VH-VL binders against q0atu2. Designs and how they scored, part 331

Target 1, 119 residues: q0atu2
Amino acid sequence: MLDKKARIRTSREYRNVFEKGKRLSGRFLIIYYVENALDNNRFGFITNKKIGMAVIRNRIKRQLRAIVREYQGQVKNKHDIVLVARAGIGKSSFEGMEKDYIAIMKKAGLFARNANKID

## First folded at step 16 (VH-VL)

Design b34 (framework fv_ivicentamab_arm2)
Fold by ESMFold2-Fast, scan of step 16:
Structure b34 (fold): chain C 119 residues (1-119), chain A 119 residues (1-119), chain B 110 residues (1-110)
Amino acid sequence: as target 1 above (119 residues)
Amino acid sequence: EVQLVESGGGLVQPGGSLRLSCAASGFTLSSYGMNWVRQAPGKGLEWVSIIYEGGYTDYASWAKGRFTISRDNSKNTLYLQMNSLRAEDTAVYYCARGAEYEPYYFDLWGQGTLVTVSS
Amino acid sequence: AYDMTQSPSTLSASVGDRVTITCQASQSIDSYLAWYQQKPGKAPKLLIHKASSLESGVPSRFKGSGSGTEFTLTISSLQPDDFATYYCQQYDNYGYPELTFGGGTKVEIK
């Protein structure tokens, strides 16, 4: 589970990331990201109704949180990052979502060398 | 003043190689996605390649395996290594900076360097 | 990769005219489209991004509109400095970018 302090929770905070953040597209995910003043990272998760029914969207959110949690030590500190799931994500595997996340975070320059390495 | 200056263009025989340089001043290259865009004489614009802030790269499908984009952060310079050149590669090659919030549209361009591939 | 069809390829106009250039994408690109101006012998200059967002320093007579597959660039009162070639460019992608430009529209003196 992601710690409460590491989660974007309010509509205002999401809006700030969308309006001022940088955007980068993956196959199944889009990220919006911006530096924050909080001395820690915060993550947000958006699943559109086009993905599928609530049970599918809830599963995707859980899987994305698990991926983010696993790699949180590799993320450059002091960023608000919102993951927006694309319509096709419902048919991806967990591994496919994970690979997509890693690829976009690397393109964004958000994986820091001082973070824990993945296996 | 922010500026991009290309160099290294010239006349090359088919099958030859050429390395283009793009010197940046007034900003730090590594903080942006940097692109190469070309334009054949009397023709339109064609995207070639990008190097992302994080150092990852992507290429137009026709450029893969023949062209390599790279940067030297200590020299604040972008490069395009072109191998196995064909007559169809004849073009003015522009260095172009991806915008701050989205690396796929270009807010700063160099003046271009002409590459002519002919026997 | 998305085909970008730009029309007309050439148009003749007089100072003070309203000119409209259209750009069609072969499939939806949402609003991820930029417009550039290129004068002979010069590099392109960014005018508009995200279909309608005017760049700083670009005159207000330039306006972009549209979403999905149909886009327009309008110059409401053509000035001498506006005779140039204009290009649209899509930048929607699904992890592997293959950015595509329209064929260009040359705006020349009537």
Scores: ipSAE 0.749, ipTM 0.891, lowest interface PAE 0.9, mean pLDDT 91

Design b35 (framework fv_ivicentamab_arm2)
Fold by ESMFold2-Fast, scan of step 16:
Structure b35 (fold): chain C 119 residues (1-119), chain A 119 residues (1-119), chain B 110 residues (1-110)
Amino acid sequence: as target 1 above (119 residues)
Amino acid sequence: EVQLVESGGGLVQPGGSLRLSCAASGFTLSSYGMNWVRQAPGKGLEWVSIIYEGGYTDYASWAKGRFTISRDNSKNTLYLQMNSLRAEDTAVYYCARGNEYEPYYFDLWGQGTLVTVSS
Amino acid sequence: AYDMTQSPSTLSASVGDRVTITCQASQSIDSYLAWYQQKPGKAPKLLIHKASSLESGVPSRFKGSGSGTEFTLTISSLQPDDFATYYCQQYDNYGYPELTFGGGTKVEIK
């Protein structure tokens, strides 16, 4: 579970990320992200009806929170990040979602160590 | 003035190598996803490669292993290293800036530099 | 990679005509499609992103529509400055971006 302060909780906060944030898409996930004026990162999670019934959407949401928690120490500080699950995520394994998350975060430059820096 | 200027094009023999440069002015390259797009004489546009804000890279399937995209943040310059050149690589090469919020469509283009691969 | 088929390859039109260019994706790309204009000897210029979002400074006579696999670019009243080649580009790539352009449509004087 993520701490209270590490969660995006209000509609106003989600709207800010969607309106001002950058968007990057993967196979199963889309992230929207923007720098914040806080001392910490905050995460939001969106699952829509195209994924499936409530039981499937709740499972996906739990798994995404677990992935985010596992990698939270690697995420650059002071960002609001919203994960939006794509329709096809229901067919993914946990490992598949995890790999997609890592790839997107690296592309966004949100992990502390970037790949492919010039030597 | 926000501008991209390519250089380094010219005549190269088949099997040869060439490095293209793209100098950016009026904005910081490292804050954007930067792309190379090519166009053979009288033909359409073809995407080559991207370097993301985070420094991660992706390539068209036909370019993998032969072409390398890179950047030098201190020079605010994008590069494309092209190896094992073929006649089919003859084209005008454009550097193109991905949009600030979505790196996969291109809101700023250079004038292009012509690469001719011929004996 | 998603194949993008653009039609027609060439069309002849007169000033004041309504011109429609079509772009078909081999599978659904939602609304992740951009349109570009290219004049001879020049780099392409972005006109529209996300199928229908007009770029700043682009005349309102340009309109993009469609979603899924079928997209159109319409010029409601063709002006002399609009004779150019137009390209569509998909950008819905599922984590390995094979960005794909249509073959282009040349709009020339009748």
Scores: ipSAE 0.552, ipTM 0.843, lowest interface PAE 1.8, mean pLDDT 89

Design b36 (framework fv_ivicentamab_arm2)
Fold by ESMFold2-Fast, scan of step 16:
Structure b36 (fold): chain C 119 residues (1-119), chain A 119 residues (1-119), chain B 110 residues (1-110)
Amino acid sequence: as target 1 above (119 residues)
Amino acid sequence: EVQLVESGGGLVQPGGSLRLSCAASGFTLSSYGMNWVRQAPGKGLEWVSIIYEGGYTDYASWAKGRFTISRDNSKNTLYLQMNSLRAEDTAVYYCARGLEYEPYYFDLWGQGTLVTVSS
Amino acid sequence: AYDMTQSPSTLSASVGDRVTITCQASQSIDSYLAWYQQKPGKAPKLLIHKASSLESGVPSRFKGSGSGTEFTLTISSLQPDDFATYYCQQYDNYGYPELTFGGGTKVEIK
């Protein structure tokens, strides 16, 4: 779903974000983020076994990628951002995940104040 | 020298309002999540509010609707506007700097300013 | 908000003693716990973050341990400068519902 250029793919790249990045937590999501030396944003996604079975984890991961893609144009450029799903995310709706994502991105200063306005 | 200095505390009657200030020196306030934490005489620490690097805010549930956190980046100063004050709001109010990479624990505190709500 | 319970509320100790303070969370907070020291009339001072990570300039006699719901702060050989009140603080829930401090443990001279 997300262009290959916009994905964090290697263990080394994930490690860099976790070690040097800032962290903000929401109800269902934690983000880690750091400025990169590239011209584009890159996103990583982590879902662990505490969320539920593989079918649930795969659904959550797909939905998070869709949310990130939808709001990609509103994200301040030149950042590596990793989304980590919290255990309770399995009980959330798509709308709940979306609202949480927007809230934490605004708190991070990575979104404009009015990023969640209806188009 | 990195410092936070609170001011604006004093005696206020119940139902009154008061605005606290916190002057930062030696660092740029807008690059950090800034917090207010209070402590009633002889009691423990209680978190009040945060303003995130991006300018969004969160409040303790009991503070929401009565207290407003804000900052003036041109003056490098943090504020707490307190309305509808009650006897139980009597406390020393500290401003506290969250870590640059994780704004939810506090590496720098001011000396505190005493707010007494009494007739 | 997560309930954070510290024990004991007060303890009396002598210089050279090993002191252990416990902090219990009402639900798992992973390792997102900080410890602060507060002396009378002064602001708190950060000692430890991420349950066990010692802050720069904090003496090595201070040690944090634990994860999940049970955490400890240990002072291996109490010094005169260590008589103070100690607070734990969870920061897993990030103001949702809100950040929470323990009730404090006062370490008094015997």
Scores: ipSAE 0.184, ipTM 0.770, lowest interface PAE 3.9, mean pLDDT 88

Design b37 (framework fv_ivicentamab_arm2)
Fold by ESMFold2-Fast, scan of step 16:
Formats: C-alpha cells, sequence, structure tokens
Structure b37 (fold): chain C 119 residues (1-119), chain A 119 residues (1-119), chain B 110 residues (1-110)
C-alpha cells in the first residue's frame, strides 16, 4: 500500500492533474502527470465501470498500487501522477500491467536517469 | 518565436539512404514528443515516427526497420534516418512538435522537405 | 490502427456558406481527435484538439463537435482564407501512438 502522503486524495487535486498535466497512453494504462510543489511524489488511480464489475476494478486498483509502490524509488521527485486504467486491462496479467507501466514511465521521462549514487 | 526547419531532402535512387534534419528554435526539443509526418504528392498525411520526451521511440508499422528517429539535445535537432528507400517513400517530410500536454496531436510544424525516390 | 474516413473528399462552396466536414472512426476514440487546415504548398495548421477545443488564434467560425465514432468540423460563414484541405486525426488507439489521419476534404471555390 502507498503512504497516505503519497496518494492523491481530493477531487481538486485530481482536477489539477487533468487540467495542468501531460497525458501519455500505454496499452492498458493512461497516465496524467504534472510537477508539484512538494518534496515527494503523489499517485492517483482511476478505474471506471467500462473495465468490469467492482471485484475486477478493485483487483486492478490493488495491483496498480503494488506496481507503483515497487517502482516508486525510480520515479523523479515532485510529481503528481494519475493512472487511469483502460478498457481491456481486466484481461491483462500482472506482468503485462507492470511492463506497460514501466514503458509509459520511461517514455514520459519520469524514471530517473543516473539517479543512482555513483560516488 | 518558435520554429522548426527541415533540411536534407533531395533526389535519391531506390535502395538508397537519406538523413533528414529538423532544427528547432525558440523551445527545447527534449521537453516534447517530436514526430515525423509525411505527405506524398497530391495525397494525404501519414504519421511516420515519434521520439518521446524520455527518448523512447515508436514507428508506423511500415517504417519499422527502415527508418530511425533520433535527436541531438546539444544541437536541439531532430533526425530521421531513412534506409532502403522505395518509390512509395516519395513525399514531403514534415517535422512536427506534439502538444506539451499530449504527444499525439501536433501544434507546430516545419515547412517540410521533399524526398524524391526515383531512378 | 483505427480507420479514419472523411467525407466528402471535395466540396464546392461560396463565401458566406456554412460548410460541414465529417470524420468517422472505425472504433470509438472518445474525444481524442484533432483537425488541421492545409493550404497548397504549406504545412498543416492545427485548428482543434480534443474534438472541440479551438486553438488560440483560430477564428470562432471554426467549430468541432462529436465524440465516439462520428465527428464534424463546421465552418460558419466561409471566408476566402478558408479554401483549403482539412484533415482529421485520431490520437487514441489502445495505448499505442498508431496515429491515423482522415483522407482529407478539399474545400474549393464554387
Amino acid sequence: as target 1 above (119 residues)
Amino acid sequence: EVQLVESGGGLVQPGGSLRLSCAASGFTLSSYGMNWVRQAPGKGLEWVSIIYEGGYTDYASWAKGRFTISRDNSKNTLYLQMNSLRAEDTAVYYCARASEYEPYYFDLWGQGTLVTVSS
Amino acid sequence: AYDMTQSPSTLSASVGDRVTITCQASQSIDSYLAWYQQKPGKAPKLLIHKASSLESGVPSRFKGSGSGTEFTLTISSLQPDDFATYYCQQYDNYGYPELTFGGGTKVEIK
């Protein structure tokens, strides 16, 4: 699970990301992202009824949070990022969602290059 | 003032190679998705390739393996390397900047450079 | 990639006319559609994105509408500067940037 402070929680915060942010689409996911004025990243998650029943949507949301948590150390600081699940994500594997997330984040330039300590 | 200026077009024999350049001024290329779009004489527009802000690339299925998109951030210049050229590749090639907010619609275009593939 | 079909291919109009160009997607693209204007020998110019969002500096006589699979570009009170070829472009294709343009509509003087 992501820390409370690493989650986008209010409608106003989601609206800000949609209005000011950039959009980039993948196979199963769309991300909207914008730089924030904080010292940390925040993530939001959207699964709509087009994906399937509540059980499926809740599973997808849990899996996306797990993926985001796993890779949060590689994400450039100071971004609000909203993940929107596309229709068809319910048929993907966990590995498929993970691969899509990594590809999108790399395309967006949100995975830090040379973020590792050299000396 | 923001501008894109293409160069490198010309007459080339079938099977030949050609490299197109697109010099950007008034903005930083690496902050945008940059695209090549072509138009055969008297025909419509056809998307060729994109290089995303993060440096990753995608291609039209017919361009994959023959064309390579790249950029040189130090020169603020976009390139398209075209190999194994065919008569069907004859077109005006446009450099196009995607919207800051979405890498998929084009808010700035160069004047185009004509590539003629003929013997 | 989604097939994009524009109609008509050519239309003849007079200054002051209301002209409508249609664009149909083979599958729903929500509202992820842009319209471009191209004059002979020149690069395309973005008019509208997200089906109905008019670009800065584009005259208000241009209006985009539609969602899903059917879209229209309407030019109210056609002006001399509007004789050009118009293209629609989808930019929502199951997450890949397999972008497709319509075949174009040439607006000619009657």
Scores: ipSAE 0.343, ipTM 0.798, lowest interface PAE 2.6, mean pLDDT 87

Design b38 (framework fv_ivicentamab_arm2)
Fold by ESMFold2-Fast, scan of step 16:
Structure b38 (fold): chain C 119 residues (1-119), chain A 119 residues (1-119), chain B 110 residues (1-110)
Amino acid sequence: as target 1 above (119 residues)
Amino acid sequence: EVQLVESGGGLVQPGGSLRLSCAASGFTLSSYGMNWVRQAPGKGLEWVSIIYEGGYTDYASWAKGRFTISRDNSKNTLYLQMNSLRAEDTAVYYCARSSEYEPYYFDLWGQGTLVTVSS
Amino acid sequence: AYDMTQSPSTLSASVGDRVTITCQASQSIDSYLAWYQQKPGKAPKLLIHKASSLESGVPSRFKGSGSGTEFTLTISSLQPDDFATYYCQQYDNYGYPELTFGGGTKVEIK
C-alpha cells in the first residue's frame, strides 16, 4: 500500500499538477510532475473510461500503484507526480507498463543517479 | 539573453563522420530537453534527436545507429556525432531547446550549421 | 508516424490581407500541434503551441485553431514582417517520438 502521505487526494492538488507541471508521454503512460514544498513525494493515478470497463481500469490502477511502490526509493524527493494511463494500456503486459514507467522517469530526470556527461 | 550557437559543420565525403557542437548561454542546458532538427537546402524541417532533461535519448528511426546526441554539462554544450554520412544528410542542422513544460515543441533555436555531404 | 499535409505550398498576398494556412494530420493528434515562422537564412521561431496558445511576444494578429486532424493558422491583417515560410509540427507521440513537420507554406508578396 502506498502511504497516505504519498498520495495526491484532492481535486485541487491534481489541478495544480496539471496546470503548473511538466508533461512527459510514454507508450502507455503520461506523467505530469511538479516540485512540491513537502518533505516527500506524492503520487496520483488517473484511469479514464476510454481504457475499458471498471474491472480493467481497477486492474491497471492496482498494477501502476505496485510499480510505483517498487521504485519509490529511486525517485528524487519533493515531487508531486500524476500518472495518467493512455487508452492503449489495457493491451500492455505488467512488464510493458513497468518498462514504460522506468523510461519516463529516467527521461524526466526523476530517478536518482543520472549522469549528464558525454562518455 | 538566452542563445544557442552551433558549430562544426562543413564538407564531408559520403561514409565520413562529423561532430556538431551547440554552445548554450543564458540558461542551464541540463534543465531542458535539447534537440537537433535539420533542413535540407530548399526543403522542410526534419526532427533528428532529443536528449531529455534526465539524460535519456531518442532518435528519428532513420538516425538510429548512425547519429548520437550527447551533452557536456560542465561546458553547457550539446553535441551530435554523425557517422556513415550520406548525400541525403546534407542540411542545415539546428540546435533547438524543448519547452520547459512539454519536451516535443521548441521554444529556442540556434542559427544552424551547414553540413554538406559530397565529393 | 503521423503524416502532416500543409496547404497551400505557396501563397501570394498583400499587406493588410487575411491569410489562412491549413495543416492536416493523417490521424488525430488532439491539440498537440505547434506553428513556426521561418525567414530566409534564419532559424524557425515558435509562434503557437497546443494548437492555439500564442507565445509571448507574438503579435495578436496570429491565431491558431483546430483539433484532431485539421488545423489552421490565420494572420488577420498581414504585415511586411510576416512574409516568411510557416511550418506546422505535430508532437503527439507514444514514447517513441517520431515528430513530424508539415511541408511548409511560403507567404510571398503578390
Scores: ipSAE 0.478, ipTM 0.839, lowest interface PAE 2.3, mean pLDDT 89

Design b39 (framework fv_ivicentamab_arm2)
Fold by ESMFold2-Fast, scan of step 16:
Structure b39 (fold): chain C 119 residues (1-119), chain A 119 residues (1-119), chain B 110 residues (1-110)
Amino acid sequence: as target 1 above (119 residues)
Amino acid sequence: EVQLVESGGGLVQPGGSLRLSCAASGFTLSSYGMNWVRQAPGKGLEWVSIIYEGGYTDYASWAKGRFTISRDNSKNTLYLQMNSLRAEDTAVYYCARDSEYEPYYFDLWGQGTLVTVSS
Amino acid sequence: AYDMTQSPSTLSASVGDRVTITCQASQSIDSYLAWYQQKPGKAPKLLIHKASSLESGVPSRFKGSGSGTEFTLTISSLQPDDFATYYCQQYDNYGYPELTFGGGTKVEIK
């Protein structure tokens, strides 16, 4: 679970990220991201009907939150980031979603440089 | 003022190699996605490659394996290394900057540098 | 890669005319389309992004519209400065970017 302060919760906050933020697409994910005026990062998650039934959408949301939580320490501070699941994500493995998340965050320049150096 | 200036174009033999440069002034190149776009004489625009803010790269399918995009942050300069050149690669090559709002559309262009591949 | 079909290839018009240029995508690209203007010997200039969002400093006579697969660029009252070639460009992505431009529309003086 992400801390309450690390979540984007309101329609207005989501709209701000969509209107003022940058967009970058991965294989299973799209992220929208913008620098915020806070001392922390906030994450939002969108899974729509094109992904599949409610049980699939709920599983995807849980798995994405787990991935975001695991990699929190590598994300550059002071950003609002919204993850939008693409239609094909329902057929992905957990590892596939994780790999796509890491790739897109690195492409966006949102992962700290020192965190990128691994064998 | 914000500018991009390409250089390195010229006449090269089929099968040869050439490296293009794009010098940025008035902004920090590493804070943006940067692209190469080409235009054959009298023809339309064709996207070649991108280097993202995070340093990751993508290429047009026809360019992959022959062309390499890179940057030198200390010189604020973008490069395109072109290998195994063909007559069909004859074009004006532009460097172009992604919008700060989202990648893949270009709010700043250089004047271009002409590459001619001929015997 | 998305095929982008632009029409007409060439258009003759007079100052004051209403000019419409069409761009068709082979698959839905939502609203991820940009329009550029290019004058002979010059680099392209961004006019519109997100199908309808006018860039700062671009005259209000330029208007973009459409979504999905069909898009238009309209110049409501053509000025001498508007004789140029116009290109549409899709920037939607289904995995990896493969950006594609339309073939261009040359707007010539009648």
Scores: ipSAE 0.009, ipTM 0.608, lowest interface PAE 8.4, mean pLDDT 86

Design b4 (framework fv_ivicentamab_arm2)
Fold by ESMFold2-Fast, scan of step 16:
Structure b4 (fold): chain C 119 residues (1-119), chain A 119 residues (1-119), chain B 110 residues (1-110)
Amino acid sequence: as target 1 above (119 residues)
Amino acid sequence: EVQLVESGGGLVQPGGSLRLSCAASGFTLSSYGMNWVRQAPGKGLEWVSIIYEGGYTDYASWAKGRFTISRDNSKNTLYLQMNSLRAEDTAVYYCARGSEYEFYYFDLWGQGTLVTVSS
Amino acid sequence: AYDMTQSPSTLSASVGDRVTITCQASQSIDSYLAWYQQKPGKAPKLLIHKASSLESGVPSRFKGSGSGTEFTLTISSLQPDDFATYYCQQYDNYGYPELTFGGGTKVEIK
């Protein structure tokens, strides 16, 4: 789980990211992201019914949080980032989701070009 | 205040190479997705390539392998290296800035530079 | 890449006319469509993004509508400055952009 301070918690906060943020599409993920006025990054996660039943959606959300946590040290500070899972994500492997996340974050300029997992 | 100025166009023989430049002023080029879009005389618009904020690149399928987009952040300048030029590459080449909300629609354009590929 | 078809290719109109230009995508692109205006010898100018969002400084007589596969640009009362070529552009993708423009609609004096 991500620290409470690293989570986007309210509908108002999600709405702010969607209205003011940049959008970038991957194969399985879309990110919306905007610089914040805080000391840290915050992440939000959206998995809708087009992905599949609740069991699948909960697994995807858990896996995305794990991926985000693993790479959080590579993310440029002071951003609110919302990950929206696309309908096809349910057919992806964990590694497929991870690769898509890294690619999107690197394109967005939120990662260093050579960003790697933190050991 | 914000402006893009292309240069480097001219007459080139088939099989030749040419490098276009696009000087940005009034904003930081590396904070945007930057694009090249071309237009053959009397024809419509055709997307060529993008360089993302993070420095990664994508190309139209027909441009891949022949054209290379790059930037020099210290000079606030975008480049397009064009190799193995053909008569059908004859066009006005525009430098175009992706919007602050999406990399893929263009809110600022240079005035273009004409590339003529002819013997 | 999705085909973008604009109609008509050429339109003759008079000042004060209501002009409608149509853009059709071969597959659904949600609302990820932009409209541009291009005057002879000049670069294109962005008018509308996300199908219906007017850019700052663009006159309110320009209106975009539609979603999915069918989109329209309407000019409610054509002005002399509006004689130009108009292009739609889709920007939906699944990780590899293949941006495509419509073929253009030239709005000329009747």
Scores: ipSAE 0.742, ipTM 0.892, lowest interface PAE 1.1, mean pLDDT 91

Design b40 (framework fv_ivicentamab_arm2)
Fold by ESMFold2-Fast, scan of step 16:
Structure b40 (fold): chain C 119 residues (1-119), chain A 119 residues (1-119), chain B 110 residues (1-110)
Amino acid sequence: as target 1 above (119 residues)
Amino acid sequence: EVQLVESGGGLVQPGGSLRLSCAASGFTLSSYGMNWVRQAPGKGLEWVSIIYEGGYTDYASWAKGRFTISRDNSKNTLYLQMNSLRAEDTAVYYCARESEYEPYYFDLWGQGTLVTVSS
Amino acid sequence: AYDMTQSPSTLSASVGDRVTITCQASQSIDSYLAWYQQKPGKAPKLLIHKASSLESGVPSRFKGSGSGTEFTLTISSLQPDDFATYYCQQYDNYGYPELTFGGGTKVEIK
């Protein structure tokens, strides 16, 4: 599980990310992200009814949380990030969702800079 | 209007180093994933490296540790630093721009610059 | 990583011929395949992405088809400008790119 402090919990906090954040789309995911004033990252997850029934939406949400937790150490600190599942995500594998998350986080510049690289 | 122009190729001794440049015009380089792709004389295409919009980098397994991709946004120019060069690195090196629609396929290519590792 | 095999390596054809080039992936890549055309001394040019989506400005005589592991590029009526080498490229390995190209198919004058 993600620590309680690493979760976006209120509708007001979600709204802040949507209004002030940047948006980036992957194959199965959209992320909205903004820097926060905290010392940690917070994640939110949205699966709407277009994806499918509650059992499918709940499975997707659990899998996305597992993916986020696995890669949390690579994410640049002080960000609020909301993952929104696209309608087609129900047809993807776990590996497909994981690859999409990694790709979109790399594109967004949210993964930490590689120490051995020159800017 | 939209183009990529590589430079910096030439003859280099085994074990030597070389830095390639790719000047972009007609578009903003930092808004795209940018890649290097090479082609040995009379042979096929081989992917080398990518720098994502956010600045993260990835490499072909054989290139990791020897080659470094970077960019200078103020000059709208992409670079490839090549170290510990081998005869097998002899190739025309192309810079290539990812499509804005999907990652990892290339809708714009430069004319290429020849790197010869010999003698 | 996915191995990409193109066949034939070389084919000889005449203007007006229908030519077919095949690309095989060692594992399923869904439809994440692009086709490029390369003329002697020039850079590759993108023809098709997502197995069958023709790029703007590419003549309609070019057609891509297939999914999974088997793909084809067809030129329905070969023109003088079409004598070139053609490459397929998979881009299914999203997030951890190990992009691979086929070995190329040279279409030459008979």
Scores: ipSAE 0.314, ipTM 0.794, lowest interface PAE 3.5, mean pLDDT 88

Design b41 (framework fv_ivicentamab_arm2)
Fold by ESMFold2-Fast, scan of step 16:
Structure b41 (fold): chain C 119 residues (1-119), chain A 119 residues (1-119), chain B 110 residues (1-110)
Amino acid sequence: as target 1 above (119 residues)
Amino acid sequence: EVQLVESGGGLVQPGGSLRLSCAASGFTLSSYGMNWVRQAPGKGLEWVSIIYEGGYTDYASWAKGRFTISRDNSKNTLYLQMNSLRAEDTAVYYCARVSEYEPYYFDLWGQGTLVTVSS
Amino acid sequence: AYDMTQSPSTLSASVGDRVTITCQASQSIDSYLAWYQQKPGKAPKLLIHKASSLESGVPSRFKGSGSGTEFTLTISSLQPDDFATYYCQQYDNYGYPELTFGGGTKVEIK
């Protein structure tokens, strides 16, 4: 579970990331990200009906939150980051999603260089 | 004025090695994704390699194991180390910068440096 | 890696003509496509990013459109300075490290 402080909560906040942020696509994930004026990172999660039924979407959201929580110490501070699950994510393993997240965050320059050793 | 200037091209024999340089002025290389793109005489553009702002690298499949992209932040210079050169590596090599707004299109290009691989 | 196919490979036109160049991706890249202009002996110059966003200083006669797998670059009133080779580039990095260019379209004098 991510702390409330680390979550993007409102439609206005999501819209800000989409309108002002940069985008990077992975195999199963798309991230949108922008630097914020806060002292912490905030994460948002989007799973739409193209992924599958509610059971699948809810599982994906829980797993993505767990991945983000596990790696939050490696993320450069002061960013709002929205993870959008691609349609194919329902067929991925937890490890597959985790590897995709790490790869995307590294490519975006949002992970510290030392995080390379984890991959 | 922001500018990229390539150097280090020349005539090399098959199997040889060559290191290309790309000197940046007017901006800091480490804040951007930096690329090498090549173009064989009379042919189209072909992506070679990228170094992301976080220091991670990716390569075209044909370049893996032979080419190494790197940068020296103190000299604000990008490099491409090319080993085991083949005739088909003959091309103008361009240094190109990823847009800071949205990755990964190129908003700044150098003038290129010609590499000729021939006996 | 995505295959990017441009058509035609060569196009002959006269000043004042409307020119259309097509770029086709082997799978959806959403709107993550850029267009470049290259004159002989020179580096490519960015014209358009995100399929339709015109770069500062690029004349309004250049227009990009499309999404998914089919994209077009249109030059509404061809000028002498527009005879060049044009390249599309996909940058939807879909977890793989390849950035892919189209084969190019040479716009030459009729």
Scores: ipSAE 0.008, ipTM 0.625, lowest interface PAE 9.1, mean pLDDT 85

